# VHH binders against Galectin-4 (LGALS4), part 4

Target 1, 332 residues: Galectin-4 (LGALS4), of Bos taurus (Bovine) (q3t0d6)
Amino acid sequence: MAFVPAPGYQPTYNPTLPYHNPIPGGLRVGMSVYIQGVASEHMKRFFVNFEVGQGQGADVAFHFNPRFDGWDKVVLNSKQNGSWGQEERKMSMPFRKGAAFELVFMVMTEHFKVVVNGTPFHEFKHRIPLQMVTHLHVDGDLMLQSINFIGGQPPSNQMPMPAQAYPMPMSAQAYPSPGQYYQQQSRLPTMEGPPAFNPPVPFNGRLQGGLIVRRTIIIKGYIPPTAKSFVINFKVGSSGDVALHINPRMTEGAVVRNSFLNGSWGSEERKVSYNPFGPGQFFDLSVRCGADRFKVYANGKHLFDFSHRLSAFQRVDLVEIHGDVTLSYVQI

## First folded at step 13 (VHH)

Design m1 (from j1 with W106Y F110Y)
Fold by ESMFold2, fold request of step 20:
Structure m1 (fold): chain B 332 residues (1-332), chain A 123 residues (1-123)
Amino acid sequence: as target 1 above (332 residues)
Amino acid sequence: QVQLQESGGGLVQPGGSLRLSCAASGFTFSNYYMSWVRQAPGKGLEVVSEISGRGGDTYYADSVKGRFTISRDNAKNTLYLQMNSLKPEDTAVYYCAVESYSYGDYESAYDIRGPGTQVTVSS
């Protein structure tokens, strides 16, 4: 079956430049825009615009513009009625020519918060009401690997509100957005836990309700150039059983999978037609629990299946990630 | 139409001083960072100094730190460069520039500049 994105996770992989498309559901507080790409070896500039419409002369709520064709800097501004506003600059340059990067725009009530490669970079106060923003526009001296719009979903009319419980933050709810395709298939993917943004490694996340059919775990991360290996475990906390062990080994060029049941490892599985875990690369991993197997996609492309060896896979309630990896986003 | 016009250049002895001015028009001057760039004989453009639109932040090439001072008067739409302790290697045409927001084919980030003013440091 073809890859179906989890609700509330709308990736675009390998888009061509210029990227000039509507923001799904419009710009909202709590939304994050994740841009993965590679700066050109001969980069002069690229930009990211949050625009009001897409026509010539459209207002620009936020122009984000790294420049290497003078002193290295990032230029930040807005454009209203054909005129640029008060220019802001950051004389620190978080991008490197020829290097992969992850650029995140977090939409806050009073400003955009910009994070580059996991490090906070700048806050740009809103000059145009954020709800007027309709389009994202990216162009310049880069190659885009992905653009993802995450979070900020409208409230659901059917959201449960238990009395006197610790309220779950509205921004942590992973309900489907109104802009998603209407789904008629009975085995659609789900995401049921709160997201973790830039979590530390080692990571330990609890799957409340256990690993059910159609549950999808999303892991976005970065492989440091010196990385040797890292591990993702889907674990039963009470017994220590590991239903699925994923071990990318950069030194061997392998993606090793196994189980650890009743105190012993099973047979290793290693076959992949493509290895997304290269040194210096970002990855986007989707692990879907099916009735008979895990189905795993990397960067939107099928990577492997792993047949269930633990028949009571619903008992899996922990996701562990450790080793030579940096995490930007985990949704359990 | 953006217009930039430099003045104040001339011949000066080593160790001397000059003050350059740049009159600006055709844009909202106080919104933009402004730069002084120079071109020595047979060389490319070198960014000398830069100042924020409100004047609160200033930046200098290592070769001129402690000797040159950039300033602006937003009421007069004028950029200045005070050049002290001048050296023969400061000999160049000095340009007042504003960086373009264009992303197309262009020769330099500083294509929006005035005609320049000659500074010659010689005994």
Scores: ipSAE 0.611, ipTM 0.890, lowest interface PAE 1.6, mean pLDDT 86
Fold by OpenDDE, look of step 18:
Structure m1 (fold): chain B 332 residues (1-332), chain A 123 residues (1-123)
Amino acid sequence: as target 1 above (332 residues)
Amino acid sequence: QVQLQESGGGLVQPGGSLRLSCAASGFTFSNYYMSWVRQAPGKGLEVVSEISGRGGDTYYADSVKGRFTISRDNAKNTLYLQMNSLKPEDTAVYYCAVESYSYGDYESAYDIRGPGTQVTVSS
């Protein structure tokens, strides 16, 4: 089955350079842009531009530009009407040649918050209205693993105030009943909980409302080079039952799955077509609860299914993560 | 078009001083970090010093720290380098430089430079 992203979670995996694509839904406060990649071993420069429109003359709301030539630095700027603004520089380089990285742009009300490998790096004040930003442009001496636009959905509670029915005159042709659009939304995976950014490990998150069909849990993280193992548990807090235990073991090169029910471990599952959990690697894990099984995707690829062994999987109300992992993003 | 023109170079004895100037035009001077770079005979380009657009931040190569002072006058679109306690090792062509934002046509760091001014430190 093809990976279907949940609303508000829009990943592109292994994009080619240059990457120059529209930002889905435009840039909004609360949105985060995750860029995972690898700096080239012979890297000189790369850049990330938040651009107003498409074209060579497009304004650049935010130019983020690591430079490895000369003195290592990160250059930050904007371009308006063909002219570059006041240049800012950080004389620290958070990237390493040949190393994987995660670059996060958090869109705040007053600025872009830049986080590199989980560490805050810089705040860049908005110089162009963020609402005008339409495109993301990435190019340079890097390999892209993923670009992910997270968030930016209007809080579901703002029911569009019914547009006051201005009495449009009679002849308005029967626009198909708004009812059909509602039905298609019901089939998409849902992310219901608030996002956690760079949460500490161990992580204990409560699943409000329990685990329901189509609920999708997103876990983004980094596996340290010295990591041995880590664990993700979908747990019933009251009983201690674990409906789904995921245990990547770096020492064994294994992804172990199991359940712990009524005080006993079930049958261990280990078979995978690939292992996304390598030391020094970033991963993007999507766990979707189906009617009869968990569907787990890593980096946009199906990793494994796990049949429900706990029949009352709706009792699952806790996600636990512990061990040798650094978390960058968790949404439960 | 960006134009940079260095001046103030010359022959000086060890321990002497020189003041280099760079006249800039064709861009919003105060928006850009400006740099002094040098190239000694048979050596590659070396960054000597950098200064932020507003002049609040300055950086120096270890080889020139405590001896050289970079400054700028944004009203005059001029960059300066005061060089004191000059050493024979400071002998080089000195360039005023600004870094472009071009990636596709990028050849090297500090790609926009003037013609340079010769500094020779010799007894």
Scores: ipSAE 0.781, ipTM 0.930, lowest interface PAE 0.6, mean pLDDT 92
Fold by ESMFold2, fold request of step 20:
Parts: C-alpha cells; structure tokens; sequence
Structure m1 (fold): chain B 332 residues (1-332), chain A 123 residues (1-123)
C-alpha cells in the first residue's frame, strides 16, 4: 500500500536535516521545487542551496538564506571556486518564527522565481548554467515537512529515440508508422495536463476524459488560521451528482465524506486515522481513483478510502474546491 | 585573509561631526553588503547602518536616521560613516563589519569585523 506519486510529482515527506540529495533528473526549466516546513521558534538562519556536486566547497548556483540574527532579511548569492559572488538582499522577511511555510523555487529560463506562502518574493538571475546543478541542500533552523520536485521533463537526451533511429530488426516487417508512435505517446496520461499554480478559490477544473482508473488529482493548499470549513467535490457537471464530497470541518475537527446522488445525500463517513486539516497548516492531498474506491492520501500517508457509490464514476468531469482554503498547486 | 581597519574616531562635543573610514582587503569588497556596528560601554553590539555592495541601497537604525550617512568607495575598497549632530548616546566603539556565510555558529553575525575606532561624545 505504498504511496505511488503521479508522474512529474516526486515528494519526500518528513526528511531529516541536513537534506543533501540529488535533484531527480537534474535541474530543468519548468521544474518547481516545493519546500514545506516550519521555521523554528528560535530561528536565526536556514538556507537552501542549489549545488554543483556535493563535495566540501561545491559551487552554489543559488544560495537562499533567511536571517534573523541581525536585521531581518534574506541573503541571496552564488559561490564559484570558493568565492561568493555579488550579494543580493531583500530587507523583508516572509518567514515567521514558529510558523509553517511553503517555499517554492520555480526554475525559469533566465532566473529562479521564489514564491513564499503563495506570494512572489524575488527573482534571482542564473549566474551558473542551471544544467550544472545536481543537488539540493537544505539546513538550518527549521523542520522540514516535505520537499517535492514538480514538473520538468527529463533531459532531452533521455527521451525515447524514434523507431527510425534503430537498426532494422531481423524481421523483414516494415517499421512502425509515425502515427502509431505518436498515438502511443498520446495515450500515456503524464505531463500533458497543465498544472494550476496558485489558482483562485473557488476552483473549478474540468477532467478531460473523465475520472478514469488510476487518475490522480493532486491538491496542495493552506488552511487559514481562521478557517471554518472547505469542500472538494468530484462532480458530474451535467447532472449535479457528486461522487465524492470531501468536507474538512476545522471547527468540528472532522473530515466528512459523502455522496450526492439523484438529488440526495448518502451516509456520512467520518473515520480517519489522523486529521491533516488544522488551522495554519499546509497539506498535500492525493485523490486516486481506483476501480472500486477512491484512495486518498494526505502528506504521503493514507487518510481514507471511499467506495464508489456512483457506479458510472467515469462520468465525473469536474473538480470543485471552495471554502476556507488557499491553493498553491492543483494537478487535474 | 579578510582585513578590516577602522579609523577616524575621536573626542567630539555634542552637536559635532565626525567621519569614520574603514579600509578593506582580502576579499572582493564590491560584492558584499557592509555594516557599521557599535558597542557602547557595557552593552552588546548594535547595527548602526548597512550599505549594498554597489552602494545603491542604504539602511539605518532609527536612533541615527537623518544624522548618519553611510557610503563606500569601491575603487578604494573603503567604507565610510559620516556622523552629524552627535549625541552623548552615540559614544561607542564603532566597527566595520561584513556578515559571515558560515553556519553552525548562529550567535555572531558580525564576527568578521575590524578592531574598531572609539567615538566619544562629551561636553
């Protein structure tokens, strides 16, 4: 019952410090690095480094360093051959001691775009070619909840070669047509679906092709401290049927699930092994459609199953999210 | 090896002016934010002012705003602090500093500093 992430979504949950590991497939334009954590109550500094190698004195393509041990600021720089480059600083502090945060590094063609708690913070121009970066290094006065590498295709040299590039097989059969190769690529539900970054609430997303077996919906969000409840619906737009209604209720401390079929609510289900939807908390929710049930994971840990009550669940073509929640990422 | 040397301190009457200098060597001066930090007798370090590597951004403690001006001359690797309208409360040893990138000792942001220059403001 191991958690299987969607393609292009590579989480590590509850990593220990220091985190010092290879970036899967290397750093690429279109990749985002999501770091969820809690700044220590006694925080003075932490850093995130994008490094060339992992040895002592490795070059640092991007050093991101919030500091509370002088005037509050974030220090940004690079390091090459033991020498720090031109220091940049932001004299605004987007982190709060003792508070949860989400820190996102979006890898753009000309710069890293840094987003903290959904708000753009800084753009750091590439000084070292981004493809030289091999490792992410995180350490300091924080607790890590997750690190997730989202998006980005493998380097182009790792794409499957066209069939025409292979030697003729011993068989005298004709090579596959170009149309056949493209059809097989098109039938692989992978990178084609566009992610939604920081989408507004209420959110309404269309599921092209409907809710098929093994389709996974990824929702990353934040529960405001004053939140009362929010709702995620997997809905048949034409009929208004709701195959799965997920209603975290922060005031009750409950995660209520139900269906709404043919104009009526079914029986509520409330049993969960833990509740990830607390005020002031970030969550990473995975809703996977199985043949006989939805399987729902929060922060990489199984939260609940919900047996299909709508037998024609493939008719589900709409995901609705509304209420007291902020969204940082949705992948339909 | 990083070398910082302050000069220009002395005795001045209240309302007077003084200009501090700091000669820097052993690092690429223009890459780094530089700070003036002071320590009054029996007190801890207080950040007085800070300036970006290229000199375009300057910052001041509330206690010195409008009276002190930080500047730098990157061709001479020299940091300056012009202190006007001096008060007895400005009496301190003034240090030129650059913040460390080292980790593991989070207690001392200004451990790369010169030996300091004494400023005494007394009637």
Amino acid sequence: as target 1 above (332 residues)
Amino acid sequence: QVQLQESGGGLVQPGGSLRLSCAASGFTFSNYYMSWVRQAPGKGLEVVSEISGRGGDTYYADSVKGRFTISRDNAKNTLYLQMNSLKPEDTAVYYCAVESYSYGDYESAYDIRGPGTQVTVSS
Scores: ipSAE 0.616, ipTM 0.888, lowest interface PAE 1.5, mean pLDDT 85
Fold by ESMFold2, fold request of step 20:
Structure m1 (fold): chain B 332 residues (1-332), chain A 123 residues (1-123)
Amino acid sequence: as target 1 above (332 residues)
Amino acid sequence: QVQLQESGGGLVQPGGSLRLSCAASGFTFSNYYMSWVRQAPGKGLEVVSEISGRGGDTYYADSVKGRFTISRDNAKNTLYLQMNSLKPEDTAVYYCAVESYSYGDYESAYDIRGPGTQVTVSS
């Protein structure tokens, strides 16, 4: 029943401060670091460092430091051999005391791209070869809700087969390509399509090859303070059947699930042990297709199961998201 | 070991001018934004002006905008504040400062500052 993340999606939930840990697999081009948190109501500063090693006096490839204890600003720099480099400042402050935020560092070939709450904020050119970065260090006047390392690995279609793994039979009678054959028969959770960064709502994403067992869909989003409800549908596009309808209703405090098959809604399911979809909150949703049910986790914690009502669930080829939600990341 | 030393303060009449200087050593001066901060009698520190390490960007408090000009000479490791049209409200100790990168163990962002120079604007 434990949460198992897909390859290339490395979440840590509710970490304590200081956070000072290795970056899984090291820093690479195409990687993004998602930090969700709440700025303290008494905030003076916090920082995020990309460090070369963990020891005292480690070089800092990128220091990102919002400051409220002077004129509001974000200070950006590097540190080599105990000396700070050329200081950069952004004189705008995208963080608000007491407010939830999402901070994203995208690693590009020649710079870090920083995005705050879905809006591009700053680009910081590499001064230390990015390959030397080994650790992420976060500390200061904030609460961390999650840190997530996404991407930077070879595309899943080019992923080497795990050593000593045996392929399992495909339920469909087709001769897949060698790469797809090994991926589909792996016991590891899979992520098949390209990620969508900050996609608009309504969102429509094609599940290339349909839902297969172990396929995991990742949805990261934000619920506006005035939100009433939103919807996530796993659909068969050709028939309009909805295998799984997820409808968080902020006005009712409910997470409603159902199916829509052959023109009719099925029985509603509403029971949850907790509700992660609060107004003004960020969420991290994982929907995994199991052999006999969907398994759904929010913020790393099991939220609900939903038994398959559509027996041919592999025909599901569309993910639809609409309503009062902002999306920061969707992986189909 | 950062060393900052202000000079150029004094007594001046309202409407007069002064030029403050700050000699800096012990760090790579041109890498850092530098600040002038002041403390009027009975008040906390107020950031008056800031300048980028290479001197291309300058910023001013509303209370001094249009009257004060910050500048720097990186070859001499020296920060300047040209203060024109001085008012009695400008009376303060003026400090040359570098913002700390420290977290958690400081009383002010401007704890790295010189001993200050007194500016008194009075008839």
Scores: ipSAE 0.578, ipTM 0.879, lowest interface PAE 1.8, mean pLDDT 86

Design m1 (from j1 with W106Y F110Y)
Fold by OpenDDE, look of step 13:
Structure m1 (fold): chain B 332 residues (1-332), chain A 123 residues (1-123)
Amino acid sequence: as target 1 above (332 residues)
Amino acid sequence: QVQLQESGGGLVQPGGSLRLSCAASGFTFSNYYMSWVRQAPGKGLEVVSEISGRGGDTYYADSVKGRFTISRDNAKNTLYLQMNSLKPEDTAVYYCAVESYSYGDYESAYDIRGPGTQVTVSS
């Protein structure tokens, strides 16, 4: 089954450069834009633009531009009516040539908050109304692994007031009735808990309402180069039972899965077609609870299924993460 | 069109002083960081100093720190470099520079420069 993102979580994996696409639903306060990539070993420059509309003459609400010119710096600016505004510079370079990075733009009321590899980098005040921003443009000497738009107020389903049906002539092919869209929405994975940004490890999150079918847990993180192992547990708090134990072991190159029920470990599962958990790498993990199994995806690719061993999986009410991992985003 | 014109270079003895000026036109001068870069014979381009658009932030290469002072007059669209305690190793063509915004391939840093002014430090 193809990965279906939950509402408010819209990842694009391995986009090609230049990336120049609309921001889903537009830019809004509370939204975060996650960009994972690798700076080229011979990198000179790359940029991220939040743009107003399409085209070469489009206004740029926010221009983020790392420059590796020997005098390494990050240039920040805006462009309006074809003219660049007051330039800002950071004389610290948070990126490294040949290294993976995570760049996060958090849309705040008064500014963009920029976070690089989990560290706050800069706040750029809005110079153009954020509501006018429609496109994200990325280009330069980098490889993109993923772009993800997270959060923001769901568009208030303002049910379009039934526009008075001007009798459009008959031949308009029946766009599937809004009712079918509603039914498809009911099949989408749900994210019920508030997001945690850069939570410390160990992480202990409570699953309000328990683990239900179609609930999706998202975990974004970084594996340090010296990492040995880390653990993700879907746990029943009252009994200590672990419905799903995920244990990436960097020293073994393994992804071990198991359960701990009634005081004993079950049979280990280790078979995977690929291992997304490499030292020095960022990962995007999606854990979806199905009726009969967990479905786990990494970086948009199916990683493994895990059949429910705890029949009453709805009793799971905790997500625990501990070990050699740095978390950038957790939504349970 | 962006135009930059350097002046104030010349021959000076070691320990001497010079003041370079750069007249800028064709862009909103105060919006841009301005830089002095230099190129010595047989060497690559070296950044000497930078100043923010409003002049609040200044940066210097380690080789010139404490000896050179960058400043600007935005009302006159003019960039300055006061050079004190000059050394033979400061001999170079000095350029006033601004970095352009390009969405394409960057040829080089500080791609917009004037014709330069020669500074020679010799006994």
Scores: ipSAE 0.741, ipTM 0.911, lowest interface PAE 0.6, mean pLDDT 91
Fold by ESMFold2, look of step 18:
Structure m1 (fold): chain B 332 residues (1-332), chain A 123 residues (1-123)
Amino acid sequence: as target 1 above (332 residues)
Amino acid sequence: QVQLQESGGGLVQPGGSLRLSCAASGFTFSNYYMSWVRQAPGKGLEVVSEISGRGGDTYYADSVKGRFTISRDNAKNTLYLQMNSLKPEDTAVYYCAVESYSYGDYESAYDIRGPGTQVTVSS
């Protein structure tokens, strides 16, 4: 029933405050933490802590604390054995009261790299060994839309997962015909290309090996307030056929889907239960290839299915994104 | 327990100078940014100046820039404010403050401060 994320993409949507939860597998170099939310209209402060344990006396490897009470600033520090360490400050404020934001913590070998709304903000050198960090803690004058842990997965991430950990839609919807097909396939969702961080628009990504059952494409982005429309195409590069055309139209308030096969557009499909592509909003989009349809989730909620019109969907080898959108993360 | 004690205030004529000091104890002084804040009669708190824990970065309100100089001596756990070219509008109680990490214990970011020292600029 619920959206099942692929390994290496571990979202929490609409979390309650305070958020105080384990970091999946612990903190690792190459991991990024994506926090999307809205700063309160009357914000004074919020914080993000990378903590050693979750108790009230837990050490804090990195405390990130924007403040509007006094001179606007961001305070950065660590806490060990109940004592705060050497305080760092940035006297520039990348957040706006009442505005949506994307806050990214990239875990590097020597430091956390902090990026706000796509702009590098600060680097905070590690003071506590990063492998000791076990929990993320977020609280204060904000509304959280999502927290997502991306990357840093161990090399064995490609191993089959226990069925109880990751429900597999294809195994739940098993078809009589593909007996040997299941013998060769993992029960887990798959993501096969390298991730692209903050890629430019227009984006063109090759799906090496083509589109196969259980392949999942992840797109995280931002809709500028003045946006009119944008397009996501799943294409056969050699023929120009478009197996799935997704066209959010902000001026019309619609999410239009279609195909372009043998030089002709098919019938439009428009029905959605909600529209996640609002001006000034961030979104997460998951497009999974099933045996008989694409299954599309936005912000963890089912958005639409699109039955395959191109029967040879494995020939799809190009993902094309263009128009009025900013991209923060694409996994092909 | 954090303890802050200001000194060096007094009565001075316009154009004169004063040097304020603040003795700090009960915390690792060199870890924290320190602030001078002031409260003029009938007015709220105004942040006058701020200095980083190691002393390398300093900041000033526009109203005092070029006239006041913040400094610190971490070996003596002491914060200073050199005030030159004083004006009657500088008349206030001056507080040495360290900004709180708590939200619920204080109404102001600068509630962790000393008892203050009076500066009066008058003919």
Scores: ipSAE 0.640, ipTM 0.888, lowest interface PAE 1.4, mean pLDDT 86
Fold by OpenDDE, fold request of step 20:
Structure m1 (fold): chain B 332 residues (1-332), chain A 123 residues (1-123)
Amino acid sequence: as target 1 above (332 residues)
Amino acid sequence: QVQLQESGGGLVQPGGSLRLSCAASGFTFSNYYMSWVRQAPGKGLEVVSEISGRGGDTYYADSVKGRFTISRDNAKNTLYLQMNSLKPEDTAVYYCAVESYSYGDYESAYDIRGPGTQVTVSS
């Protein structure tokens, strides 16, 4: 079954360069743009532009441009009416050649807040009205793993652009036509809780209203190069029962799943077609609660199903994350 | 069209001083970081110094720190490099440079330069 993103979460996985696409619903305060990628080993430079319209002469509200072909620097600027504005530079380089990175643009009222690998990097004051920004343009010496637009109230009248999901090899199920996507709104996963940005580990999130069918939990994070293992638990707080235990073990190259019910561990499940949890890698995990099972996707690709072993899975009210993982975004 | 023109180069003895100037035109000078770069015979392009558009931030190569001073007069669209305590190793063609915002695979950093001015430090 193809990954269907929840409203307000619109990922594109493994986009090709140049990436030059509309921002779903336009740019708005409260929105965050997550870019996961890998800087080329021989990188000279790459850029991220927030652009006004599409075309060579388009104004650029925000130009973010890491450069390695001289002194390492990040250039920040805007372009209006064909002229570049006051250039800003950061002489600190938060990117490394050959390394994976997460670049986050948080759209604030007065500025773009730039976060790189979980660390605040720079605030760029708005020079062009946000409502005029319509496109994201990424190009240069990098590989893109994902671009996610998160947050913001979708304008009532603009159909979210279908997230280009990673072509899952197996599901011949035709991506619902954009028109069918609208009709299936009732079947879309729901995100109920407030987002957490760069939460510390251990993370303990309360599922208000409990775990219900179609509820989707999103976890974005980074696996440190020296990581051994980490754990995600969907837990019943009152009893300590774990409906779903996910335990990536980097030392074993395994993704172990289990349950802990009535004081006993169940049977381990380990079979996966691929392992998204490599050292030094970023991941985007979606856990959807179905009627009879959990459906888990990583980076837009189906990872595993886990049949409900706790019949009263609605009792699950906690998500716990602990171990060797850095979290960038959690939506429960 | 962006135009840069360096001047002030010459022959000096070790320990001597020179002041380079760069006249800029064809762009909003104060919006751009400006740089001095140099190329010695048989060597690649080396960044010497950079200055922010408003002149508040300056950067220097380790090889010239404490000896060179970059400055600018935005009212005159002019970039300067005061070079003191010159050494034979400072012998090079010096260019004032501005970096374009083009991505092109073959474009080098500091791609917009003047014709350069020769600085020779010799006894």
Scores: ipSAE 0.819, ipTM 0.949, lowest interface PAE 0.5, mean pLDDT 91
Fold by OpenDDE, fold request of step 20:
Structure m1 (fold): chain B 332 residues (1-332), chain A 123 residues (1-123)
Amino acid sequence: as target 1 above (332 residues)
Amino acid sequence: QVQLQESGGGLVQPGGSLRLSCAASGFTFSNYYMSWVRQAPGKGLEVVSEISGRGGDTYYADSVKGRFTISRDNAKNTLYLQMNSLKPEDTAVYYCAVESYSYGDYESAYDIRGPGTQVTVSS
């Protein structure tokens, strides 16, 4: 089954440069734009523009521009009517050549909050109304792993554009009949609970309302280069039962899955077609609760299914994450 | 069109002082960081100093810290470099520079420069 993002969670994986695409639903307060990538080893500079419309002459609400030529700096500015505004500079470089990075733009009421690798970097005051911003433009000496728009009211009518999996030929997907739309909406993953930004590890989150069918848990994180293993548990707090145990083991190159029920571990499952949990890599994990199994996706690709071993999986009310992982975003 | 014109260079003895000026035109001067860069014979371009658009932030190369002072007069669209305690190692062509926002045609940092002014420090 193809990965279908939940409303309000719009990832694009492995986009090519230049990236110049519309912001789904437009820019709104409360949105976060996650950019994960790798700075080139010989990079001079790259930029992220929040643009008003599309084109070379488009106004730029926010220009974010790390420069490695000369003195390391990050240049911040805006462009209106063809003229650049008051330039701001940060004479600190939070990026490293050849290194993976996470760049987050949080859209606040009065400013963009920029976070790099989990550390607040800068606040850029809005110079152009954020409602006018329609496009994100990324280019330069970097490789992109993912761009993710999180938050914002999903436009009611925008059918989740299928995550650009590999260019399967655009078969003319027939506009689902209104009835099919309702049925499809009923099949969409739901994200519940408030997001946690850069939560510390160990992480203990309560699933309010328990685990229900279609509930999707999102975990974005980074695996440190020296990481050995980490654990994600879907747990019944009252009994200690673990409905789903996920244990990436970097030292073994394995993704171990299991359950712990009534005081005993079940049979381990290890088979995966690929391992998304490499040292020094970012991952975007989506855990969906189905009727008969968990469906787990990593970076928009199916990773594994795990059949429910706890029949009363609705009793699961806790997500635990511990071990050698850095968390950037958790929504349970 | 952006234009930069340096002046104030010359021959000075070690320990002497010079004041360089740069007249700028063709852009909103106060919106841009301005820089002094220099090129010594047989060496690459070296950044000497930078100043923010409003003049509130200044930066210096380690080699000139405590000796050079960058300043600007936005009303006159003029950039200055006060150079004190000059050393033979400071001998170079000095350029006033501004960085463009061009992507794709980018050749090097500080791509917009004047013709430069020669500073020679010799006994």
Scores: ipSAE 0.838, ipTM 0.947, lowest interface PAE 0.5, mean pLDDT 93

